# Miniprotein binders against Mucin-6 (MUC6), part 100

Target 1, 185 residues: Mucin-6 (MUC6), of Homo sapiens (Human) (q6w4x9r395to579)
Amino acid sequence: GHCSLEGGSFVTTFDARPYRFHGTCTYILLQSPQLPEDGALMAVYDKSGVSHSETSLVAVVYLSRQDKIVISQDEVVTNNGEAKWLPYKTRNITVFRQTSTHLQMATSFGLELVVQLRPIFQAYVTVGPQFRGQTRGLCGNFNGDTTDDFTTSMGIAEGTASLFVDSWRAGNCPAALERETDPCS
Below, E stands for the ipSAE of ESMFold2; O stands for the ipSAE of OpenDDE; V2 stands for 0.75 times the mean of E and O plus 0.25 times the DockQ between their complexes.

## First folded at step 23 (miniprotein)

Design db3 (from cb14 with E33K; at its last fold request DockQ between E and O 0.89; V2 from the best seeds 0.84)
Fold by OpenDDE base, look of step 23:
Structure db3 (fold): chain B 185 residues (1-185), chain A 112 residues (1-112)
Amino acid sequence: as target 1 above (185 residues)
Amino acid sequence: DIREEVKKLLEEARKLIEEAKKAGDDQAVWLLKIAVRLLEEALKTGDPERIAYALLFLAMALITAAEKRGDPKAVELLEKAQELLRKALEENNPELIKEAIKLIKEAAELLG
């Protein structure tokens, strides 16, 4: 499964459903029992302009009981708040620079992350087949059905992105704005 | 030639994967496999920058193996190699990459 965060406010789920939202919060991209130690992948969005519609991805966070790995748009990588030189590794996670513009987070448990630093901070999430039907968050449920991708954290299927996205907020943030558009538009 | 030297290291890395398997060092196996892929990709373009990044990862992977095996000399060599590679990237100096390769080779020999 491939999930993408592109263009500042566009998301394409594992099931290839594209949608757009504007929010300035931290959102859960991926939760799964397949992630060890209650792991979760999160996305941090912030204002990129003066209007509410000017939002962009500014960081990606992997959070578990043991680690809090943050990859930020300023190319700083931290674990539990401490800056780390790349390449960096834990027991089952490694973060490294592949090119001048691309960072990667590789894991031994089937989660892969590619972060494009420039010209736009973008992220690409790949999960192994073992994750099929066992994911939740903004990246969807990876079950081959796009119609139920907007399932909230409470297990309710939404027809629009707004309530769906808001349900996956990791903190107390303003409500997101929705716009159903193609990420490539 | 950096590319030729990297090819040699690539072969050594593959051998070290097998050694790591024998040693039951799953983490080293995992990391070295990534290193191999990175090296292969870097060799496709021959870009010194990509090569340097790949080598940094290789060094990290080898350090992981060396630490578990209790080889402080190998660790030292590899850490120095990493420093050289970082400097190479900062200064855009391919000669430092060559020096780093020598150190990595020496460390690999210790681990083989």
Scores: ipSAE 0.881, ipTM 0.949, lowest interface PAE 0.5, mean pLDDT 94
Fold by ESMFold2, fold request of step 24:
Structure db3 (fold): chain B 185 residues (1-185), chain A 112 residues (1-112)
Amino acid sequence: as target 1 above (185 residues)
Amino acid sequence: DIREEVKKLLEEARKLIEEAKKAGDDQAVWLLKIAVRLLEEALKTGDPERIAYALLFLAMALITAAEKRGDPKAVELLEKAQELLRKALEENNPELIKEAIKLIKEAAELLG
């Protein structure tokens, strides 16, 4: 299974359902019982321009009871708030550079993340077949059926990406939208 | 050349995977398998930068094995190799990669 987070706030789920959204929050990208210690993968989006419709990925976070690994667009990798030299390892997770522009996080539990740092910060999530039917979040549920990939955090299948994405916010995210008035009528 | 020296390191790394399996060192097995994959892909490109990043990872995998065995000499060699590799990447100097390979090979022999 592959899930991608690409420029312009485009997402493609594990079941290959594409969508786009515009938000400035931390979102749950992937939750699964296959991730040890209540692990979750999260995506952080922020403004990339002057309007709310200009948002982009700025960090990817792996969070569990033991670790909080942050890979940010500043090319800094931290675990539990402490910057780490690469290559870096814990018992089950390693983070390293593939090239000057790409980082990889590999795990012993079937999760792999490739992060493109430049020219645009993008992320590519790969999970092994043991995750099939056992995922939730922005990457969908990996059940081979795109019609229910927009399942919210409450377990409700929605027809629109925006309701789906909003349900997966992982924190307080006040509306950053302002009414925009054309200064020249 | 660097390609032939990396191929020799791959042979040593595969032997060390088998030794780690026999020792029940699951973490070393996992990391060394990643290192082998990275080196194989780097060899396909011939790109010194990719080779250097793969070697940096191999050195970390070997340090993991060396620390479990209590071999501080192997750790010292591997840490020096990592320093050379980081400098090679910073300066775009592939000659330092050759020197790092020599240190990694010496450490691999100690662990074999």
Scores: ipSAE 0.800, ipTM 0.925, lowest interface PAE 0.7, mean pLDDT 87
ESMFold2, look of step 23: ipSAE 0.727; ipTM 0.895
ESMFold2 (binder alone), look of step 23: mean pLDDT 85; pTM 0.850
ESMFold2, fold request of step 24: ipSAE 0.790, 0.777; ipTM 0.922, 0.916
ESMFold2 (binder alone), fold request of step 24: mean pLDDT 85, 85, 85; pTM 0.856, 0.860, 0.859
OpenDDE base, fold request of step 24: ipSAE 0.851, 0.853, 0.854; ipTM 0.939, 0.939, 0.938

Design db4 (from cb14 with M60L; at its last read DockQ between E and O 0.88; V2 from the best seeds 0.84)
Fold by ESMFold2, last read:
Formats: C-alpha cells, structure tokens, sequence
Structure db4 (fold): chain B 185 residues (1-185), chain A 112 residues (1-112)
C-alpha cells in the first residue's frame, strides 16, 4: 500500500485515488490498529503564498504514546521536541538519509515513510499488507475500493475531497471550504 | 577502490545478520537488513554520497549489535567512523569515506 503527498496539494490514497485540497492545518494522514502505542501519522500544511490556493506540506509527524517524531521542511528531525542527528533509532523506528534530498523513516511494524526534502517537500507512505482494510485518514481505508476512500472521521462517504479532508483535521483550524470561499481566510 | 571495499563490508554485514539472529538481537537484524539494502542500492549508483549515507546507517546497525554484545571498543570505532562520514559529506571529501571504511572494517572484525 502506497499513499503520496505531492506538489504541495496533491494526495493519492492507498487505493490509488487522487485528489487535491488547499488547507492550512494538521491532518490525520493514517491511523490504524497496526500502529503500536496508538500511533498516527499526520501531515502539516501551511500557506506558501498570498492566495488561498497557495498551500504546501511543511512537516510530517509520527505521534504515539512513546514518540513524537517531526520531519520538517527545514530538514530538522526531532523526537519529543529534541533535535536528532541522523541516522537515529528508537526500539522500533529509525530515521536516516537515503540521499542529500531524501530522508526515510522505517519501522519494524510495517510503516515506511520517505520524505523528499528538495526541491519540493513531498512525502510517500508505504504500509505492509497487514494494514489492508485497517487504515483511516487522508490516505483512505486501503480496502481496494476507491468509491469509499473519501470516508470522513464520522464514517460518512463523501463525493468530494473538501468535506472529507476537513473531517480529518487534528487541530483548531478553519474548515478548508470556508477558507476557499473567504478571501480573508 | 571504495566500491570493492564496500562489497567486502556487504559480505561481512550478511554474516553479522546471521550472528545477530543467533543472539536473538531482533533490532540488530532489522537494522542490518536495512543497511544491506542501502549498500546494495548505493553500489548500483557508484555515487560516493549515497555510499556515505549507507555507511552511516551500517555504522548505526553495527553499534546496535556492539551494544548488545557489550563491546565498547567497537562502539567507539563506529562512532568515530560516523563522525568522519558526516565530515566527508559536509566537505565533499571522499578520502574521509575511505578512512571511515577502515574503522568500520575493524569494528566488524571485533563483532564477528
């Protein structure tokens, strides 16, 4: 299973359903019982220009009861707020550079994350087959059916990305739809 | 030159995976298997920068094994190799990669 965050606004789900959105918030990218310690992968988007449609990925966060690993566009990696030299390991997570422009987080529980740091900050999520049918969030549910990949946090299958994406916000941010229609947002 | 030395390290890493399995060191097995894949990919490119990143990770995997076995000298050699590799990357100096490989080989001999 592959999910990607590309071009500042494009997402492709584990079931290969593409969509785009323009929001400025932290979003739940992936939740699953396969992630230990109540783990979740989150994506942070922020404004990259003056228009409402100028947003981009600025960080990816893995959060569990044990770790809060932040990989940010400034190329700094932290765990629980403390900057780490790479390569870095915990018992079941390691973060290292593949190249000067690509960084990887690998885990012993079937989650892998590759981050392109330059020229555009992009992220690529890979999960093992044990995750099939057991994921939620912006990466979809990984059930082989694109029809219900836009399932909200309340279990409602939406036909458009906007309501789906807004339901997966992990913070007190304005809804993406409100921001897209309001020049002051 | 560097590529031939990396190929020798790759064979040593594969042997050390089997030693880590025997020791029940699941974390070292996991990390060494990643290191083997990174070295294999780096060799395909021949890119010194990719080789240096792969060697940095190999050193991390070997430190894990050395700590489990209680070999602080191997840890010291591997940490010094990592310092050289970081400097090699910062200065774009492949001669420091060659020096780091010598330290990694010495540490691998202590472990295997």
Amino acid sequence: as target 1 above (185 residues)
Amino acid sequence: DIREEVKKLLEEARKLIEEAKKAGDDQAVWLLEIAVRLLEEALKTGDPERIAYALLFLALALITAAEKRGDPKAVELLEKAQELLRKALEENNPELIKEAIKLIKEAAELLG
Scores: ipSAE 0.787, ipTM 0.920, lowest interface PAE 0.8, mean pLDDT 88
Fold by OpenDDE base, look of step 23:
Structure db4 (fold): chain B 185 residues (1-185), chain A 112 residues (1-112)
Amino acid sequence: as target 1 above (185 residues)
Amino acid sequence: DIREEVKKLLEEARKLIEEAKKAGDDQAVWLLEIAVRLLEEALKTGDPERIAYALLFLALALITAAEKRGDPKAVELLEKAQELLRKALEENNPELIKEAIKLIKEAAELLG
């Protein structure tokens, strides 16, 4: 499964459903029992301009019971608040520079993350087949059905992205704005 | 020639993967496999920058193995190699890459 965060406010789910939202919060991209130690992948969005519609991805966070790995748009990588030189590794996670513009987080448990630093901070999430039907968050449920990708954290299927996205907020943030558009538009 | 030297390291890395498999060091296998892929990709273009990144990761993988084996000398060599590679990237100096390769080779020999 491939999930992408592109263009500042566009998301394509594991099931290839594209949608757009504007929010300035931290959102859960991926939760799964397949992630060890209650792991979760999160996305941090912030204002990129003066209007509410000017939002962009500014960081990606992997959070578990043991680690809090943050990859920020300024190319700083931290774990539990401490800056780390790349390449960096834990027991089952490694973060390294792949190219001048791309960082990668690789894991031994079937999660891969590629972060494009320039010209736009973008993220690409790949999960193994073992994750099929066992994911939740903004990246969807990876079950081959796009119609139920907007399932909230409470298990309710939404027809629009707004309530769906808001349900996956990791903190107390303003409500997101929705716009159903193609990420490539 | 850096490319030729990297090819040699690539072969050594593959050997070390097999050794790690035999030893049951899954982490080493995992990291070395990534290193191999990075090296292979870097060799496609021959870009010194990509080579340096790949070598940095190789060094990391080898450090991990060295630590588990209790070989502080290998760790030292590899850490120095990483420093050289970082400097090489900062200064755009391929000669530092060559020096780093020498250290990595020496460390790999210790681990082989």
Scores: ipSAE 0.874, ipTM 0.947, lowest interface PAE 0.5, mean pLDDT 94
ESMFold2, look of step 23: ipSAE 0.781; ipTM 0.918
ESMFold2 (binder alone), look of step 23: mean pLDDT 84; pTM 0.836
ESMFold2, fold request of step 24: ipSAE 0.772, 0.784, 0.786; ipTM 0.914, 0.920, 0.922
ESMFold2 (binder alone), fold request of step 24: mean pLDDT 85, 85, 84; pTM 0.846, 0.846, 0.841
OpenDDE base, fold request of step 24: ipSAE 0.853, 0.856, 0.860; ipTM 0.940, 0.941, 0.942
ESMFold2, last read: ipSAE 0.763, 0.692; ipTM 0.911, 0.886
ESMFold2 (binder alone), last read: mean pLDDT 85, 85, 84; pTM 0.846, 0.846, 0.844
OpenDDE base, last read: ipSAE 0.864, 0.850, 0.857; ipTM 0.943, 0.938, 0.941

Design db8 (from cb17 with E33D; at its last fold request DockQ between E and O 0.86; V2 from the best seeds 0.83)
Fold by ESMFold2, fold request of step 24:
Structure db8 (fold): chain B 185 residues (1-185), chain A 119 residues (1-119)
Amino acid sequence: as target 1 above (185 residues)
Amino acid sequence: SEEEKIKEIREEVKKLLEEARKLIEEAKKAGDDQAVWLLKIAVRLLEEALKTGDPERIAYALLFLAMALITAAEKRGDPKAVELLEKAQELLRKALEENNPELIKEAIKLIKEAAELLG
């Protein structure tokens, strides 16, 4: 299974369903019982580019009870807030540079992340077959059916990306529709 | 010449790959699952780097191999191997900063010495 975050605002799910969204928030990209210690992969988006409503990917975060690994567009990698020299490892996660422009996070539990740092910040998520039918979040449910990839955090399949994406916000941030109507921005 | 140095580096990396594969088998016999996992990644990275012939990619792959070998050396309790591998990593980081293939060759020598201590 492959999920991609490309072009700043484009997502392609594990079931190959493409969509685009804008929002200034951290979103849950992937949750699964296959991730140890209540692990989750998250994506951070922030304002960018030409228009006030345009946003793009600025960081990817792996969070569990043991680790908070942040890979950001400034090319700094942290774990639990501490900057790390690469290559870096924990018991079951390693982060290393493949090339001057690409970082990789590999794990012993079937999750792999490749981050392109330049020319634009992009991320590519790969999960092993054990994740089939056992994922939720912006990358979809990995069940081979694109019609229910927009399943919200409440388990409701939506027909459009906006409600789906907003349901996967992590933390306190405004809904994309509300920010777009703010006259001060 | 730079091309001649890169050719020498590639040949030495091929020898390191053979040794790394042997160390994977030794780690399996010892039940060192983390070393097996990391060394398999290191082998893949070196094989990919060799396809390109790019000394920068080779240096990144060697940095990873050194970390994998440090993991194995620490479990075995071999501080001399750790010392050699940490020095190799220092040389590789400097090689990347200076774009200096000669420092890659020097790092490979240290990694091979450490691998011999572990094999």
Scores: ipSAE 0.799, ipTM 0.919, lowest interface PAE 0.7, mean pLDDT 88
Fold by OpenDDE base, look of step 23:
Structure db8 (fold): chain B 185 residues (1-185), chain A 119 residues (1-119)
Amino acid sequence: as target 1 above (185 residues)
Amino acid sequence: SEEEKIKEIREEVKKLLEEARKLIEEAKKAGDDQAVWLLKIAVRLLEEALKTGDPERIAYALLFLAMALITAAEKRGDPKAVELLEKAQELLRKALEENNPELIKEAIKLIKEAAELLG
């Protein structure tokens, strides 16, 4: 499964459903029992302009009981608040620079993350087949059905992206705005 | 010439790649799953870097290789290998900062020496 966060406010789910939202919060991208130590991948969005519609991805966070790895747009990588030199490794996670513009987080448990630093901070999430039907968050449920990708944290299927996205907020933030557009169009 | 230097680096990296593959097998025998995992990534990175021949990509791949080897060396209790590899990483970082392929060559020498200790 491939999930992408592109263009500042566009998301394509594991099931290849594209949608757009504007929010300035931290959102859960991926939760799964396949992630060890209650692991979760999150995305941090912030205001990038003067209007409410000008929002962008500014960081990606992997959070578990053991680690809090933050990859920010300023190319700083931290774990539990401490800056780390790249390449960096834990027991089953490694973060490294592949090119001048791309960072990667590789894991031993089937999660891969590619972060494009320039010109736009973007992220690409890949999960193995063992994750099928066992994912939740903004990246969807990876079950091959796009119609139920907007399932909220409470297990309710929503028809619009705004309520779906809001349900996956990791903190107290303003409500998200939605615009249903195909990022590939 | 710079072109010649890059060619030399590529040849040396090819040799390191073969050594890395051998070390994967050794790590498997030792039951060091983490080293196996990291070294496999290193091998892929090196292979990709060789496709382009970009010294920058090569340096990044070598940094990763060094880290992977440090992981193995620490588990095996080889402080000399760790020291060599840490120095190699320093050189590689400097190489990236200064865009100096000569430092990459020096780093490769250290990595090779460390690999020999681990083999």
Scores: ipSAE 0.875, ipTM 0.943, lowest interface PAE 0.5, mean pLDDT 94
ESMFold2, look of step 23: ipSAE 0.747; ipTM 0.902
ESMFold2 (binder alone), look of step 23: mean pLDDT 87; pTM 0.876
ESMFold2, fold request of step 24: ipSAE 0.754, 0.782; ipTM 0.909, 0.914
ESMFold2 (binder alone), fold request of step 24: mean pLDDT 87, 87, 87; pTM 0.883, 0.882, 0.879
OpenDDE base, fold request of step 24: ipSAE 0.848, 0.849, 0.850; ipTM 0.933, 0.932, 0.933

Design db9 (from cb17 with E33D R57Q; at its last fold request DockQ between E and O 0.91; V2 from the best seeds 0.85)
Fold by OpenDDE base, look of step 23:
Structure db9 (fold): chain B 185 residues (1-185), chain A 119 residues (1-119)
Amino acid sequence: as target 1 above (185 residues)
Amino acid sequence: SEEEKIKEIREEVKKLLEEARKLIEEAKKAGDDQAVWLLKIAVRLLEEALKTGDPEQIAYALLFLAMALITAAEKRGDPKAVELLEKAQELLRKALEENNPELIKEAIKLIKEAAELLG
């Protein structure tokens, strides 16, 4: 399964459903029981212009019980708040530079992330076949059916991207203060 | 010439690539799954860098190889190998900063020496 975050506000799900949204929050891209230690992949979006429609991806975050790996648009990689030299590794995760414009996060458990730094900060998520039907978040449920990709965190299928995306907020926005969201749940 | 230097680097990287493949087999025998995993990535990165011939990509791949080998060396209790590889990483970072292919060559020498200790 391949999920892409492109052009600042465009997402293509694992099931190849494209959609667009505008938000300035942290969102859950991928949750799955296949990710160890309650792992989750998240995307941080921020305002990139003066209008509400000018939003862009500014960081990708992998969060587990053991690690909080942040890859930001300024090319800084941190784990648990500490800056790390590349290449960096944990027990089952490694972050490294492939080219001058591309970083990668590789794992031993079937998750791969490619981050394009320039000219636009973009991210590409790949999961192995063991993830089929077992994913949730903005990248969808990877079950081969595009019609149910907009399933909310509560398991409700939405007709619009906005309501779907809002359900996967994980903080860093006003709405997050009103709603307790555990990205590891 | 610069072109000649790059050619030499490519040849040396090809040799390291073969050594890395051998070390994967050694890591398998030792049951070092993490080293196997990382070395496989290193091999792919080296192969890709060789396709482009870009010294920068070569340096990135070598940095990763060094990290993978450090992982193996630490588990095997070889501090000399670790030291060599850490120095190699330093040289590679400097090579990237200064755009100096000679430093890449020096780093390769250290990596080769460390690989010999681990083989």
Scores: ipSAE 0.873, ipTM 0.942, lowest interface PAE 0.5, mean pLDDT 94
Fold by ESMFold2, fold request of step 24:
Structure db9 (fold): chain B 185 residues (1-185), chain A 119 residues (1-119)
Amino acid sequence: as target 1 above (185 residues)
Amino acid sequence: SEEEKIKEIREEVKKLLEEARKLIEEAKKAGDDQAVWLLKIAVRLLEEALKTGDPEQIAYALLFLAMALITAAEKRGDPKAVELLEKAQELLRKALEENNPELIKEAIKLIKEAAELLG
């Protein structure tokens, strides 16, 4: 399974369903019982400065009970708030630079992340077959059926990307649709 | 010349790849799952770096190999190998900062010495 986060807030799910959204928040990208210690992969988006509504990926976060690994567009990698020299490892996770422009996080539990640092900060998530049918979040449910990839955090299949994305906010953030509207009217 | 140094580096990396593959098999026999996992990544990174021939990419792959070998050396209880590998990492970071292939060549010598201690 492959999920991609590309410039302009474009996402392609594990079931190859493409969508785009505009939001400034941290979102749950991937949750699964296959991730140890209640692990989750999260994506941080912010205004890109290209247009009023345009947003882009600025960081990817792996969070578990043991680790909070942040890979940011400024090419800084932290774990639990402390900057780390690369290559870096824990027992189950390693983060390293593949090339001058690409960084990888590899794990022993079937999750891999490739981050393109330049020219545009983008991320590519790969999960092993054990994740099939056992994922939730912006990357979809990996069940082979694109019609229900927009399943919300409450388990409801939605027809629009904005409602789906809003349900996966991981924090106290404005709704993505709310940020698209002009409150001065 | 710069090209001659890069060619020497690539030849030494090919030798390191064979040693790393042997160490993967030894780690498997010893049940050292973390070393097996990290060394397999290191081998893949070195193979990719050889395809491009980019000394910067080679240095990144060697940094990872050194970390993988430190993991194996610590499990085995070989502090001399750890010391050599930590020195190699320092040289590789400096090589990347200075764009200096000679430092890569020196780091490879240390990594080979450490690999011999572990094999």
Scores: ipSAE 0.794, ipTM 0.916, lowest interface PAE 0.7, mean pLDDT 88
ESMFold2, look of step 23: ipSAE 0.776; ipTM 0.910
ESMFold2 (binder alone), look of step 23: mean pLDDT 87; pTM 0.877
ESMFold2, fold request of step 24: ipSAE 0.760, 0.745; ipTM 0.908, 0.904
ESMFold2 (binder alone), fold request of step 24: mean pLDDT 87, 87, 87; pTM 0.878, 0.877, 0.880
OpenDDE base, fold request of step 24: ipSAE 0.832, 0.836, 0.870; ipTM 0.926, 0.926, 0.941

Design dm12 (from cm24 with V64A R68L A76V; at its last look DockQ between E and O 0.88; V2 from the best seeds 0.85)
Fold by OpenDDE base, look of step 23:
Structure dm12 (fold): chain B 185 residues (1-185), chain A 85 residues (1-85)
Amino acid sequence: as target 1 above (185 residues)
Amino acid sequence: SMKRIRVYIIVEGDPEKILEASDKIYEIAEELGVEVFVYIRERDGKLVVVIWVEGDEEKVKEFAERVLEILKELGVKVEVEEYEL
């Protein structure tokens, strides 16, 4: 499964459903029992301008009981608040520079993250087949059905992205705004 | 030197009721200057609320104490783990 966060406010789920939102919070991208130590991948959005529609991804966070790995738009990688030199390795996670503009987080448990630093901070999440039907968050449920991707954290199917996104908040933030836009248009 | 710690709190119960208390949790976190995440997670087929907090040991402990008091009033089950950073 491939999930992408592109263009500052566009998301494509594992089931290839595209949607757009404007929020300034930390959101759960991916939760799964397949992630060890209660692991979760999160996305941090912030204001990029003065309008409510000017929001962008500013960091990706892998959060577990043991680690808090942050990859930020300024190319700083931290774990548990400490800056780390690349390549950085934990027991089952490696963060390294893939290209001049891309960082990668590789794992031993079937999660891959590629972060494009420039010109736009973007993230690409890949999970193995063992994650099918076992994912939750903004990346959807990876079950091959796009119609139920907007399932909230409470297990309720929503018709709008804003309510769906809001249900996956991990921080204190205002409600997200929805704009129906095809990211490919 | 201030010791930094992480506390991971898993709350079992009605997630909606627990999340209603989230505003207070965030307020406490802000007051104490600790970093906190509060989110729903599925665990063992059940929905739980996770409270993740990190900061100076003294502040985190105070945070945890205050939050646990709130949670006790809700009558929910709580699991707490502490990690040294």
Scores: ipSAE 0.880, ipTM 0.943, lowest interface PAE 0.5, mean pLDDT 94
Fold by ESMFold2, look of step 23:
Structure dm12 (fold): chain B 185 residues (1-185), chain A 85 residues (1-85)
Amino acid sequence: as target 1 above (185 residues)
Amino acid sequence: SMKRIRVYIIVEGDPEKILEASDKIYEIAEELGVEVFVYIRERDGKLVVVIWVEGDEEKVKEFAERVLEILKELGVKVEVEEYEL
């Protein structure tokens, strides 16, 4: 299964359902019982350019009971807040430079993350077949049915990406305020 | 360096009711200068709310005490796990 975060704001789920969103927040990208130690993958989005309504991917985080591995737009890899020299290895995880512009996190538990650092920060998530039907988050549920990929954190299938994405917020995110309009004259 | 810890507060109960407290939880985190995530996770076929917090030991423990008091008012079941960084 393949999930991608491309063009700053585009997502394609494990079931190949594409969508686009904008939001300044940390979101749950992937949860699964196949990830050891309550592992989860998170995606961090922040404002891009001068437009306050557009956001783009700025970091990917692998979180477990023992680790917080951050791969960020500044090209620094940290674990639990400490910068790491690459290749960086734990018992189950190896982070290494795949090319001059790409980093890879390879694992023994069927998760692979490839991060494009330049020219645009993008992420590519690959999971093995054991994850089928056992994923939650922005990457969808990996059940072969695109109609329920927008399943919220409460387990409710939504028809729009915005409600689905909002349900997967994991951090303190500012309230969106509608712009007040002056009467036309 | 100062001692840093990570605490998981795992809350069993109605996630919607628990998440109604999330704004107050984030307010406490900002006041104390700790990093926090609040999210829903599935465990054993049931939904739980996870409150992940990290920072200076003294501040994280104060955070946990204040958040547990809020959760006590909701009558939910709570498990706390602590990790030294």
Scores: ipSAE 0.806, ipTM 0.902, lowest interface PAE 0.8, mean pLDDT 87
ESMFold2 (binder alone), look of step 23: mean pLDDT 87; pTM 0.871

